# Designs tried in a protein design chat: VHH binders against Epimerase family protein SDR39U1 homolog, chloroplastic (GC1). Part 7

Target 1, 310 residues: Epimerase family protein SDR39U1 homolog, chloroplastic (GC1), of Arabidopsis thaliana (Mouse-ear cress) (q9sju9)
Amino acid sequence: CSSQKESQMTVSVTGATGFIGRRLVQRLRADNHAIRVLTRSKSKAEQIFPAKDFPGIVIAEESEWKNCVQGSTAVVNLAGLPISTRWSPEIKKEIKGSRIRVTSKVVDLINNSPAEARPTVLVSATAVGYYGTSETGVFDENSPSGKDYLAEVCREWEGTALKANKDVRVALIRIGVVLGKDGGALAMMIPFFQMFAGGPLGSGQQWFSWIHVDDLVNLIYEALTNPSYKGVINGTAPNPVRLGEMCQQLGSVLSRPSWLPVPDFALKALLGEGATVVLEGQKVLPVRAKELGFEFKYKYVKDALRAIMQ
Short names: E, the ipSAE of ESMFold2; O, the ipSAE of OpenDDE; V2, 0.75 times the mean of E and O plus 0.25 times the DockQ between their complexes.

## First folded at step 1 (VHH)

Design f13 (framework vhh_6fv0_2; at its last look DockQ between E and O 0.26; V2 from the best seeds 0.00; counts 0 for: pae E 18.4 > 2)
Fold by ESMFold2-Fast, scan of step 1:
Structure f13 (fold): chain B 310 residues (1-310), chain A 120 residues (1-120)
Amino acid sequence: as target 1 above (310 residues)
Amino acid sequence: QVQLQESGGGLVQPGGSLRLSCAASGFTFSTYAMYWVRQAPEKGLEWVSTINSGGGRTYYKDSVKGRFTVSRDNAKNTLYLQMNSLKPEDAAQYYCARDYSHWQYGLQYRGQGTQVTVSS
């Protein structure tokens, strides 16, 4: 006898060429979903997702996005300019502008789709910077926003996604510090530790609300497939650590010292106001994910680091 | 006003079956995803199952997969939970719930629930 295909989604993804997006595409493909990559650079996306290795993947440059969003089951919005760089007034505007522009365009395309071809869910990235920074406070999805620039960016980013039509379920993932070998914080830190030059950035007392990249991708996947996932969901592991502890654990896993501190003034000289991203943090708990029964593969940072470096 | 009224609970032996119903009124039932949640004595609320607005997608807590089946009849504004192979740990007050909005966190509980008791 013949069987019908089980529930296959068609998922349109912005930011698919980034560290998180590449892992999400792998997960969606492994579960036999159709993938539409929404990109500003078709050539770059084709290099990352060549047809020989990703048969059936659709890669759409900006002029083609309307035809891809329309008829998609779901949209995942991960696009944004990296924030770990030196901040000028122009860069600060582009950090906010890139997030708002892409999100607004995606929402407009969703809302202008006829009802029968409109995506049913939008999973949109935001960040734990929503909460501001604190060495003593603890934040969850019910906590108020902070008052710094990144909190403002996150408020407007989230507000833009929430303009999606009322028949579209919206999940907002406030992403912590994503750990993986091929990008993010670890890609910048591992070379220094390998050279015996690793150590805490600033005081090492700032909170580091991390998440393993595979757990983040699985959380996004649950938000796509499980209608119970809506509204704000913190994309952080259940046991955040101080940055000094993370550096100590990384050194331990690599069999390297974590002794060489980088002082505040050096980071401020290199990154300007952007140094706040490295020098300050926030303790963020994934209360909503735990209430929804999400199972974290890596609950403790040492286990995550060991798995990444194995 | 949104109203959700659960029924179908009762006493059952381990390995037995029960079918819970939830009668919905005061909103366009066919446009909302619906949820079953439960609360055992001295425990918090626990999500059990979800069904999308059209009924084509269903989701379950791992411990009930293969034993429970959620379904809906949009013409009758009714949600169902078929519970097979019941275990003592399934004993709880069962509630049906609706979302507040397409993006607002939290579930809206309106009914008094229906009690499921599994005799040991």
Scores: ipSAE 0.017, ipTM 0.361, lowest interface PAE 5.7, mean pLDDT 83
Fold by OpenDDE, look of step 2:
Structure f13 (fold): chain B 310 residues (1-310), chain A 120 residues (1-120)
Amino acid sequence: as target 1 above (310 residues)
Amino acid sequence: QVQLQESGGGLVQPGGSLRLSCAASGFTFSTYAMYWVRQAPEKGLEWVSTINSGGGRTYYKDSVKGRFTVSRDNAKNTLYLQMNSLKPEDAAQYYCARDYSHWQYGLQYRGQGTQVTVSS
């Protein structure tokens, strides 16, 4: 496969210091692209991406984002990825507000760039929460939005991204539960499995639309370079599972029992309204990714977990 | 300029076969995945098939799996769709596309299409 020497891109990335963002930046570096990190804390980002290891990387605080976005080939907006904290009214407001604020800022910067220096692609993250929750429904990119809080957040989030200039290709990645080493959902789940005999969270019947972090990064990367990647694309693996099955598989990989369920009230006590993220889910299929010919490295959760735990 | 020209459509009876062709020019054909899409009357644009740049990987809409085969000849800059066991539901204007966008955005590069009619 003659690796068509993809022309060097200049990519501005929000949320670069996050679980997904770090991996994306590493991928971009590996392929010798120019990286501009859009961060709220330059010092923190510099610790994560030292110049020694990331030669040529530009790290910019919010006051400097304009200079970074202008002249970029593409922008990846990963800011506001799932927060695994207890939900309070204040936190909810922050979750929604922060995502919309950052996205709006990015879009404004894109739109205010001169045409000759305007990014041509915006890859903006969103979530499968867009679809709402259902135990029986199956959702794809054509499915309507839900009515719950997360659905509202996603609608506004996506709506903000879509305000980008007409000449900018916008890809909206509705991200499922991201699985990977040392972060994401597993980082949250593993301690529970260690404390509790790895049983299902809640009824175990809720759907778990997962994706391996490498597949997600590859999906984002493909969206940067492939003009066909436009509009909504579900960032989920092709074989979603019930949470009970997920827990069973995780237990198996960890060589721990997975029979003791965590009751709903316990989760609600710990996570508040955020418990809905765990207790409720939706079956989401990556129909668009399939149409586009995207190849998942990890199609089955068992394989993903094995790879992560190796 | 990117140009795509579909051909091979026509009228067939249910159970019949057609072979569509798409002639491509104005770009490096062999470096792009190609798509077949169709639009039936009163229906939106729907994806039918994808073939990667090298032709080694193919993807199909579930309803056409086992009946349709996508292929390409990169030396001739031509995309093909072999349609067997055609059904009335397959009747549509068929388009080849280089860049298949989400249904909300349509197709960036497509030809004029070729009409497929399935009638007894």
Scores: ipSAE 0.026, ipTM 0.520, lowest interface PAE 3.8, mean pLDDT 88
Fold by ESMFold2, look of step 2:
Structure f13 (fold): chain B 310 residues (1-310), chain A 120 residues (1-120)
Amino acid sequence: as target 1 above (310 residues)
Amino acid sequence: QVQLQESGGGLVQPGGSLRLSCAASGFTFSTYAMYWVRQAPEKGLEWVSTINSGGGRTYYKDSVKGRFTVSRDNAKNTLYLQMNSLKPEDAAQYYCARDYSHWQYGLQYRGQGTQVTVSS
């Protein structure tokens, strides 16, 4: 037996208003942890976390981040510009810049905190894009980085987080395709299937290394609370699928066909170089999480999709 | 100053048992996860086992699971590895370790090690 009060954390969270962040805030609140939302838009964050529903939550704009990070037990860094847009040179620069800028500021605030007020753990998001893409390769946390643009972004993103003070435990979670109802890939795909216009993107043979949002949130939570969670951890479910299979399972769950593939030339015309985000993938296995004893609730994509759609 | 001292190695027949110990000093042992790693001659370091700071969670390389048991005594600042059903492939210099970094890049603190030799 133990009391939640004796294990209470104070957690500063960037990206808290996003898809993953909202679920993480709910999870932390359910265990009575104190939460400090680090945001660039206080008014938008207050709409998502109104005080009447989240008593005691602290919402801090960028000028206030120092006073929130100082005295926090832990920091979770989830901030970044969405990548599923048409890529221009300006958008590509902002994809990298938003991640590096926010991560660098968080690390600087941690490092400049007095030792007695300094957070002891940083859980920082990264992505499976670190590995590059491959139809045949299988990647784990010991695999080399890829050579493409997103791999470069991930290398710089991770390198920035690793500048945290040596006494701060850093966990880097390389996140796959996060599945949930209110965001991510499914939010974009479900309407097409409901209109009988669903189907795989491109060949459908690209790897789809996914994770249910509840499993990802629990992985982040374990990384905050268990000191064995250190270094790079792939945030992917243990049974990746090809995108074609994922689309078939989604269609089955929605009672809709998966029969109208989107040709790769149409996606390239719409998204430019950014089409690679959806036309290519990588098979990424959660070897470190399994070594750490992490228990996935959703090991198979069909079960995850059924839970999301019920 | 962080110090780790391993002991308990030796020569053993296949199928035999050894218990390794690691005496820790110079840091608050009870707040750190601890590791066992090993190195065979002319090979790189290989992770064997991890135990969290409280001792309630243990993790093992697949090839030793069921044969090795990691434990700790936080009152005595001591880490243990019970090694049963030893195989020739387990022969190595064994180190206990504390880390500040990702496991794939090695460990920041380790002792001098203790040799385990399995021969018959």
Scores: ipSAE 0.000, ipTM 0.129, lowest interface PAE 18.4, mean pLDDT 83
ESMFold2 (binder alone), look of step 2: mean pLDDT 84; pTM 0.856

Design n01 (framework vhh_7n9e_1)
Fold by ESMFold2-Fast, scan of step 1:
Structure n01 (fold): chain B 310 residues (1-310), chain A 120 residues (1-120)
Amino acid sequence: as target 1 above (310 residues)
Amino acid sequence: DVQLVESGGGLVQAGGSLRLSCAASGFTFSSYAMYWGRQAPGKGREWVSGINSGGGSTAYASSVKGRFTISRDNAKNTLYLQMNNLKPEDTALYYCARDLGWYEDYFDYWGQGTQVTVSS
């Protein structure tokens, strides 16, 4: 495995083809870092990062991961299945299985690298689902884990990343609801608002601990480059909102009404057990990021939505 | 309980055709998008083709576009891959997979695969 550009860092990335990963790749390329995409589907990754448009990027299928992780400066682990779907026992198993399997593989490859060729930092994704759900509680990085299934997934996911060799600085980013035009929650909601059919899911009182995709990417970048970033860091903006307020602000930005609510029973019929992902939330504050001096570009949801929709 | 069983592979000469089948059980087949992937000798798994839950939308890797056709029969819980004008480069173990979402880098592979060998 080799990179074609001279760079300050060589970064191996899992989940690079996802919404967050694509933006991270752009950020790393802008700063002339070498990028190695670790993928289970080389053909799909080549469709997203064609050589014509991404000269110098290395795309490694699973048999090549060892040779690419070895000799890289850092590894970013963003692999994980979307959770906003109808849950069955099989889907629940694969939500956890996909995260643990990829993280374990990455950690094993890091740990089995010779010391002189071992990555020095692992930035691994996790999620605010770690805290469980509450309409009244407030959570930060010192808060205990929740008791629901997603909290269990996050505990095991984080535990797997923490098995990295003692020589490796590990940063765990508990990611909130990521806002951007080309993926995530907004990509699903914008069409309904454009059709004059936008509104809150369920009561609209559940917490929505959001973050602009560029702030998340910059937080990951700080975790890669700044040795003060270690351990658990909440990847959420300073001012969480209730989902109803987010819908109101989105409607305002799009000049569309936001009054058509979707009742709980309809969401439960469509998403089964997975309805809790959209019907419930948690208020999560980025206490560690603020203490570390991280500067959020979008502190308020309306500013983030305006920037995305411009 | 989820099971995917691939069949239909074999030895074929360059320019020949083969039809692969994937029998699905243990889940509501008609509710999931399905994919075919392959693993060539000495290589990792690569995506070949995809089809949505209703069968009306398909996608193909550039290397097989125009030669392969993916289809499904929801009444029979079966996924198909019609492979025409086969090339030695198509030699691989072929797998079917269930899509648990639109995440580009992940497939839920449950089968042992079916071997396709193309001689020149």
Scores: ipSAE 0.000, ipTM 0.194, lowest interface PAE 14.7, mean pLDDT 81

Design n02 (framework vhh_7n9e_1)
Fold by ESMFold2-Fast, scan of step 1:
Structure n02 (fold): chain B 310 residues (1-310), chain A 120 residues (1-120)
Amino acid sequence: as target 1 above (310 residues)
Amino acid sequence: DVQLVESGGGLVQAGGSLRLSCAASGFTFSDYAMYWGRQAPGKGREWVSGISWGGDSTAYASSVKGRFTISRDNAKNTLYLQMNNLKPEDTALYYCAAEYSDFWGTYDYWGQGTQVTVSS
């Protein structure tokens, strides 16, 4: 693929059609970067990024990814981040397999590019599930991996990205619960609050390590442009909350009760077999981002929720 | 267990209308973004329209925008496509698909489709 537009960077993005990816595309366009969308559905991506509204954007189906990765300044791997959240252990093997497969393909394409046309940075998504779950523990980028299934997935996902050629700077963003109106956890929670059934799940004491979608996008942007961003960086806001507090703050912002229990049908719809993931969270601090001088716009969950609901 | 069963296709004259239905079972319908795709004779699959899990957001291919309307009834586990002002180039096998996303990926299920033939 080729871009006819002048830019500071040419960025290839997997997962660009998701709500995080769409925000990243907006941010990259605002700064006059060229964008190459790596997708498994070209027609769907063309509807999300029509040429009239995104002049110069390149959209590549999987057979064309090689020609787009080669000659890119950078690659952002967001494949696997949710458009809307649903958790089912029945598809666990596909959950793991698809992430490893896409990440492996991206890395192979980077590594097989001639040195002069090889991307210089790979920013690859992973998740706070790396740390496992705990009501009492506190985790940062120096913490060891958990031992549950999600931790195993994250270890292999990160290990796959780290196979990138030595000339490529790799940043791994362990993403927390992303808050935005158009997807993720909030898209699932808001309807329950509108039904006056927004009470917490389980004890409400499990940790909710959130991040506003714009802060996550800005963190990814810093990882693209700032060579000091290497290795593991937690993509979480500085002040995680307990799920009960999250529900209380969301109820307050929406002027809805937050103390009514979620009905059984809604729990089954929301969680399926993944109930243990919601019933157990982890407190994750963004120590590396803070050390690197990253400035969060939304440090407290209530401010993030107010901004999203306006 | 996932089943997507399309119905409502048929033969129609140019300028006519058809309403397609997709009955979903074996999964929690309200958790899935849904879409309609089509495959015309001799062509690959083309995305037609999509709707968010709650029905709040819809999107359309430029070729059908203003003529087709996607909707859903979560209580009935059914997805609909209202097709107005049909053109011969709309002739295709129409199929529905569920787009499932979680923290780790996006997955698709799709049905076998229902044939729509538009005569000139």
Scores: ipSAE 0.000, ipTM 0.201, lowest interface PAE 12.2, mean pLDDT 79

Design n03 (framework vhh_7n9e_1)
Fold by ESMFold2-Fast, scan of step 1:
Structure n03 (fold): chain B 310 residues (1-310), chain A 120 residues (1-120)
Amino acid sequence: as target 1 above (310 residues)
Amino acid sequence: DVQLVESGGGLVQAGGSLRLSCAASGFTFSSYWMYWGRQAPGKGREWVSGINSGGESTAYASSVKGRFTISRDNAKNTLYLQMNNLKPEDTALYYCAKGYEDLYSPFDYWGQGTQVTVSS
């Protein structure tokens, strides 16, 4: 285990109010690190991190981000508009725009900090959408980028983070489907399974490259503290599954069936072009994390689901 | 109020058969999916089988598929589970469960259960 209570960092975090960000804040506080939340909505962040429950946390509106980035040890960039929504041309532009704008702002603030007060590491989120989609292909950190819209977004997102000053160690975490009780895919799926209406979305044959939220947070933590974590690292568990298998395992853990499929046309009606996020996937292996000696707590999806639902 | 009363459990030798019944009252039985679940000693609840309101569609856990048959009699408000080729690992308390009324309902109703013990 990596408890570094003696080695205090000051970590600036974008996207801290999101599902992953909230768990990262908990991990950083547990290890007695100082946290600076970089937000575009101070009021919303204060509701998530009230001073009563989070004494010492700094919450900075965009006009104050410079004062927080400067003098912090590290920056974690998790900000981005959710992709599991109805896509219009406007929403597609904002999916890309929100990621590029926030990442660019963070990088500019890092680069414009005097060397003595400059963060030494940037851990920036990206996504397994970088690889595109395939039912037959297998991807790792050396694989080429895909050709679809999300691959384009990921390429530009990563390119923006890599503009950080040469003295800053950059780690890019290509995040898979994050599993946890309080957000992401499971928060949307669990209610349907609890009412005995769960089942695969589309064919169920698409790959589901998942990761338990605690393993993802621990991987981000290793990227913050271990100088060997540099460049692209896939944030996925070692044993990806097909979506149909994931749904069967979730049904088994909840003591519920997994036989009410949601047809393609219904998802396309609800999510438009965004339905491809659910209907298609990619098999992504965490080759780099494994080479670096990272130990996954949840290697198999059934164990992850049992831990989440116990 | 909803009531589910299971019966038909007992002691049986491996390879034997049992038929479980669930008498339902307090709701319009013919309008709901019905399910059988079980809980083995030292384990959590697991689903076994489900049947739609009309009885045309059924599903089974892989561990019991081909051995168990779920059925229902809407005129008698009764759910059945025919269990054939029983194995020691089928030993559990078997529960009848009512399906949910809406997609946000937190209500999960399980009866008191009937014990099935498979020897040897």
Scores: ipSAE 0.000, ipTM 0.109, lowest interface PAE 18.1, mean pLDDT 80

Design n04 (framework vhh_7n9e_1)
Fold by ESMFold2-Fast, scan of step 1:
Structure n04 (fold): chain B 310 residues (1-310), chain A 121 residues (1-121)
Amino acid sequence: as target 1 above (310 residues)
Amino acid sequence: DVQLVESGGGLVQAGGSLRLSCAASGFTFSNYDMYWGRQAPGKGREWVSGISSGGSYTAYASSVKGRFTISRDNAKNTLYLQMNNLKPEDTALYYCARGWLDYSGRYFDYWGQGTQVTVSS
């Protein structure tokens, strides 16, 4: 055996306009796969993937999704990843409702496709919030769910994806905190560090189960192409850190101080109940990915931060 | 010009108490969250405590929780840190800092010169 390239796929993607989705589209294009973007906002998707720069990409509004899911090789469901926002009872309901609605729609379209035109794999996002929060516990794919609101959301989200037809291989990626230049937590933090005003959110003792965006995209790609990737897979790097250490490492990489925190009260004022997303965390290990032989490019957070900030 | 001036530091025996003050000027004090940070000899800076603009919310580093109390007097434009049961490891230069949190972003832009706290064994 030697280096072998996978055959061309046609991949339908929800959430393609998000930070992770844009990097996935880039990876799929680099490998000469056909891409169908399933979006609720055609105008936003066309701004991100203009036809001049992305010839051949299909962009479908929700009313057109059936025609795109049918005949595609695979579906990647990334819609609904962001949860760091101000929570009210209405917003909490929408956080769960939007994830269930989009995932249910995708599953219904897969299940209602004729067998010969049905996608053979569904890679669906979920989150490490499944495990709840703990400063002392350690979680892997065999760990039970937490009992907080986000754990409930993740249980229902995963349960919805698992309603896919039995002939469809389902991979559920429990995604940690994604690090990259163009979005996510790091894009929010870098401006403060550049202003000499960086520091930990809350106590800095909460676990920060991070993953470099390229490793996450590569993990999704393996889940698309490798039949051994099925069921729950933690999308986290092998060496989680406390948030305070992450901030210290970021300050070091940027040559900036890291002592000026955003305290609990400020985050609670901004995010309400959603503050727990940034104030509390969980130590999550990628046991399944490692057993499958997945090679992480960035095993340590300092190396990831150096690569991103170069 | 924004100015933050700390005072109240000094030499104290282990188990003793000190009260630090930070006098703020050049801005509307009641509109800003305020913070205390410290830097020990040979160590990096660490945050100690924070208080919301109206005083309704407070937060503390685990190393000082239960021993230190942050408070503010918006009428006097003054931030306080009551430090009880001081330990030699609390020896540091203590700074106050200004912060602002709104829906468009977070801004932390000024801190004082610091006041030295030395705790003898």
Scores: ipSAE 0.000, ipTM 0.100, lowest interface PAE 22.0, mean pLDDT 80

Design n05 (framework vhh_7n9e_1)
Fold by ESMFold2-Fast, scan of step 1:
Structure n05 (fold): chain B 310 residues (1-310), chain A 121 residues (1-121)
Amino acid sequence: as target 1 above (310 residues)
Amino acid sequence: DVQLVESGGGLVQAGGSLRLSCAASGFTFSEYAMYWGRQAPGKGREWVSGISYSGGSTAYASSVKGRFTISRDNAKNTLYLQMNNLKPEDTALYYCAADSYWEGLTYMDYWGQGTQVTVSS
């Protein structure tokens, strides 16, 4: 289409079919940018982005990724398997492996592009799990990594993205708990609260460093379009809360009780080692985003939850 | 990639039975907890039932407890929902959910396209 030739950016996106990716695609479309979806499942991507509703979108199966990355202005890397599942040694390896494999492939395709057709920016996801867990510590972009498994995953994930050619501006977004109606942790919690069975997971004292999905998408968009965004940026709202407070606010917004706790042992029975992801957390502040002048639409969790549920 | 394909829905009279199936591929099925949800037109998703990775633990919404039975066959990568004594209120699009091919460390269960269950009077 002629509109694609005149777009300010052509953006290649991995993980576009996920909760964050779908919202990012809508944001990029609204601003008339050309979008190339890099997927391992063309059929799933076509189901999510049918041509009649997404005219001009390019959907590339893995064998076609080279032709899409080459000639793109930018690449956004959001791909990876979820971590809130039952962990086994094999699943733990695949949690890390899927992130490293996709990121490595994207970086290789960027680096092997001719200089004149090479993307100029890579915005790559990572996570607040980088910092490990703590009920008393406070973390920002200058904080050291934790020592648990997820911190190891984040270190290798970030290290892989940083292998991009030195001419490519790399922004690493350490993403917190993303809140939105159509996915993420909140979509799983809302049905329980609506059935009067909602409440805190574990002690409720673990930190919940959240971010509204629209703020995260806007932060990714700023990282794409603003050359001042480089290096590590925490993708978290300025006012993290304890999980118990989040559940209280969700119950209040839904006019439902929030006092029926899910026992630690029941969660571990369903999720095994992965239960620690929801039973433990970290207080992460978006110091870098604030320094860059990023304006959060939802600074407080109650306002985010109210907006999501209206 | 992950695929979840629901089947077994249809039109049935009140008091009747249906058995839904969910064929899973693209992940190690035996290591994931699985869920059934449903959605009536214009309404949000409602949780119906859940089953642990081994099948040793199950849970049900109060509205279906005693009438529905969730089960799984890890050798066949298939999740089932046996629905007995169906009521008009059970009319909905039924989805299965498992970990999907999703982004970052943000957790999201993927719901398939669903299979329609319509209970007539």
Scores: ipSAE 0.000, ipTM 0.141, lowest interface PAE 17.0, mean pLDDT 79

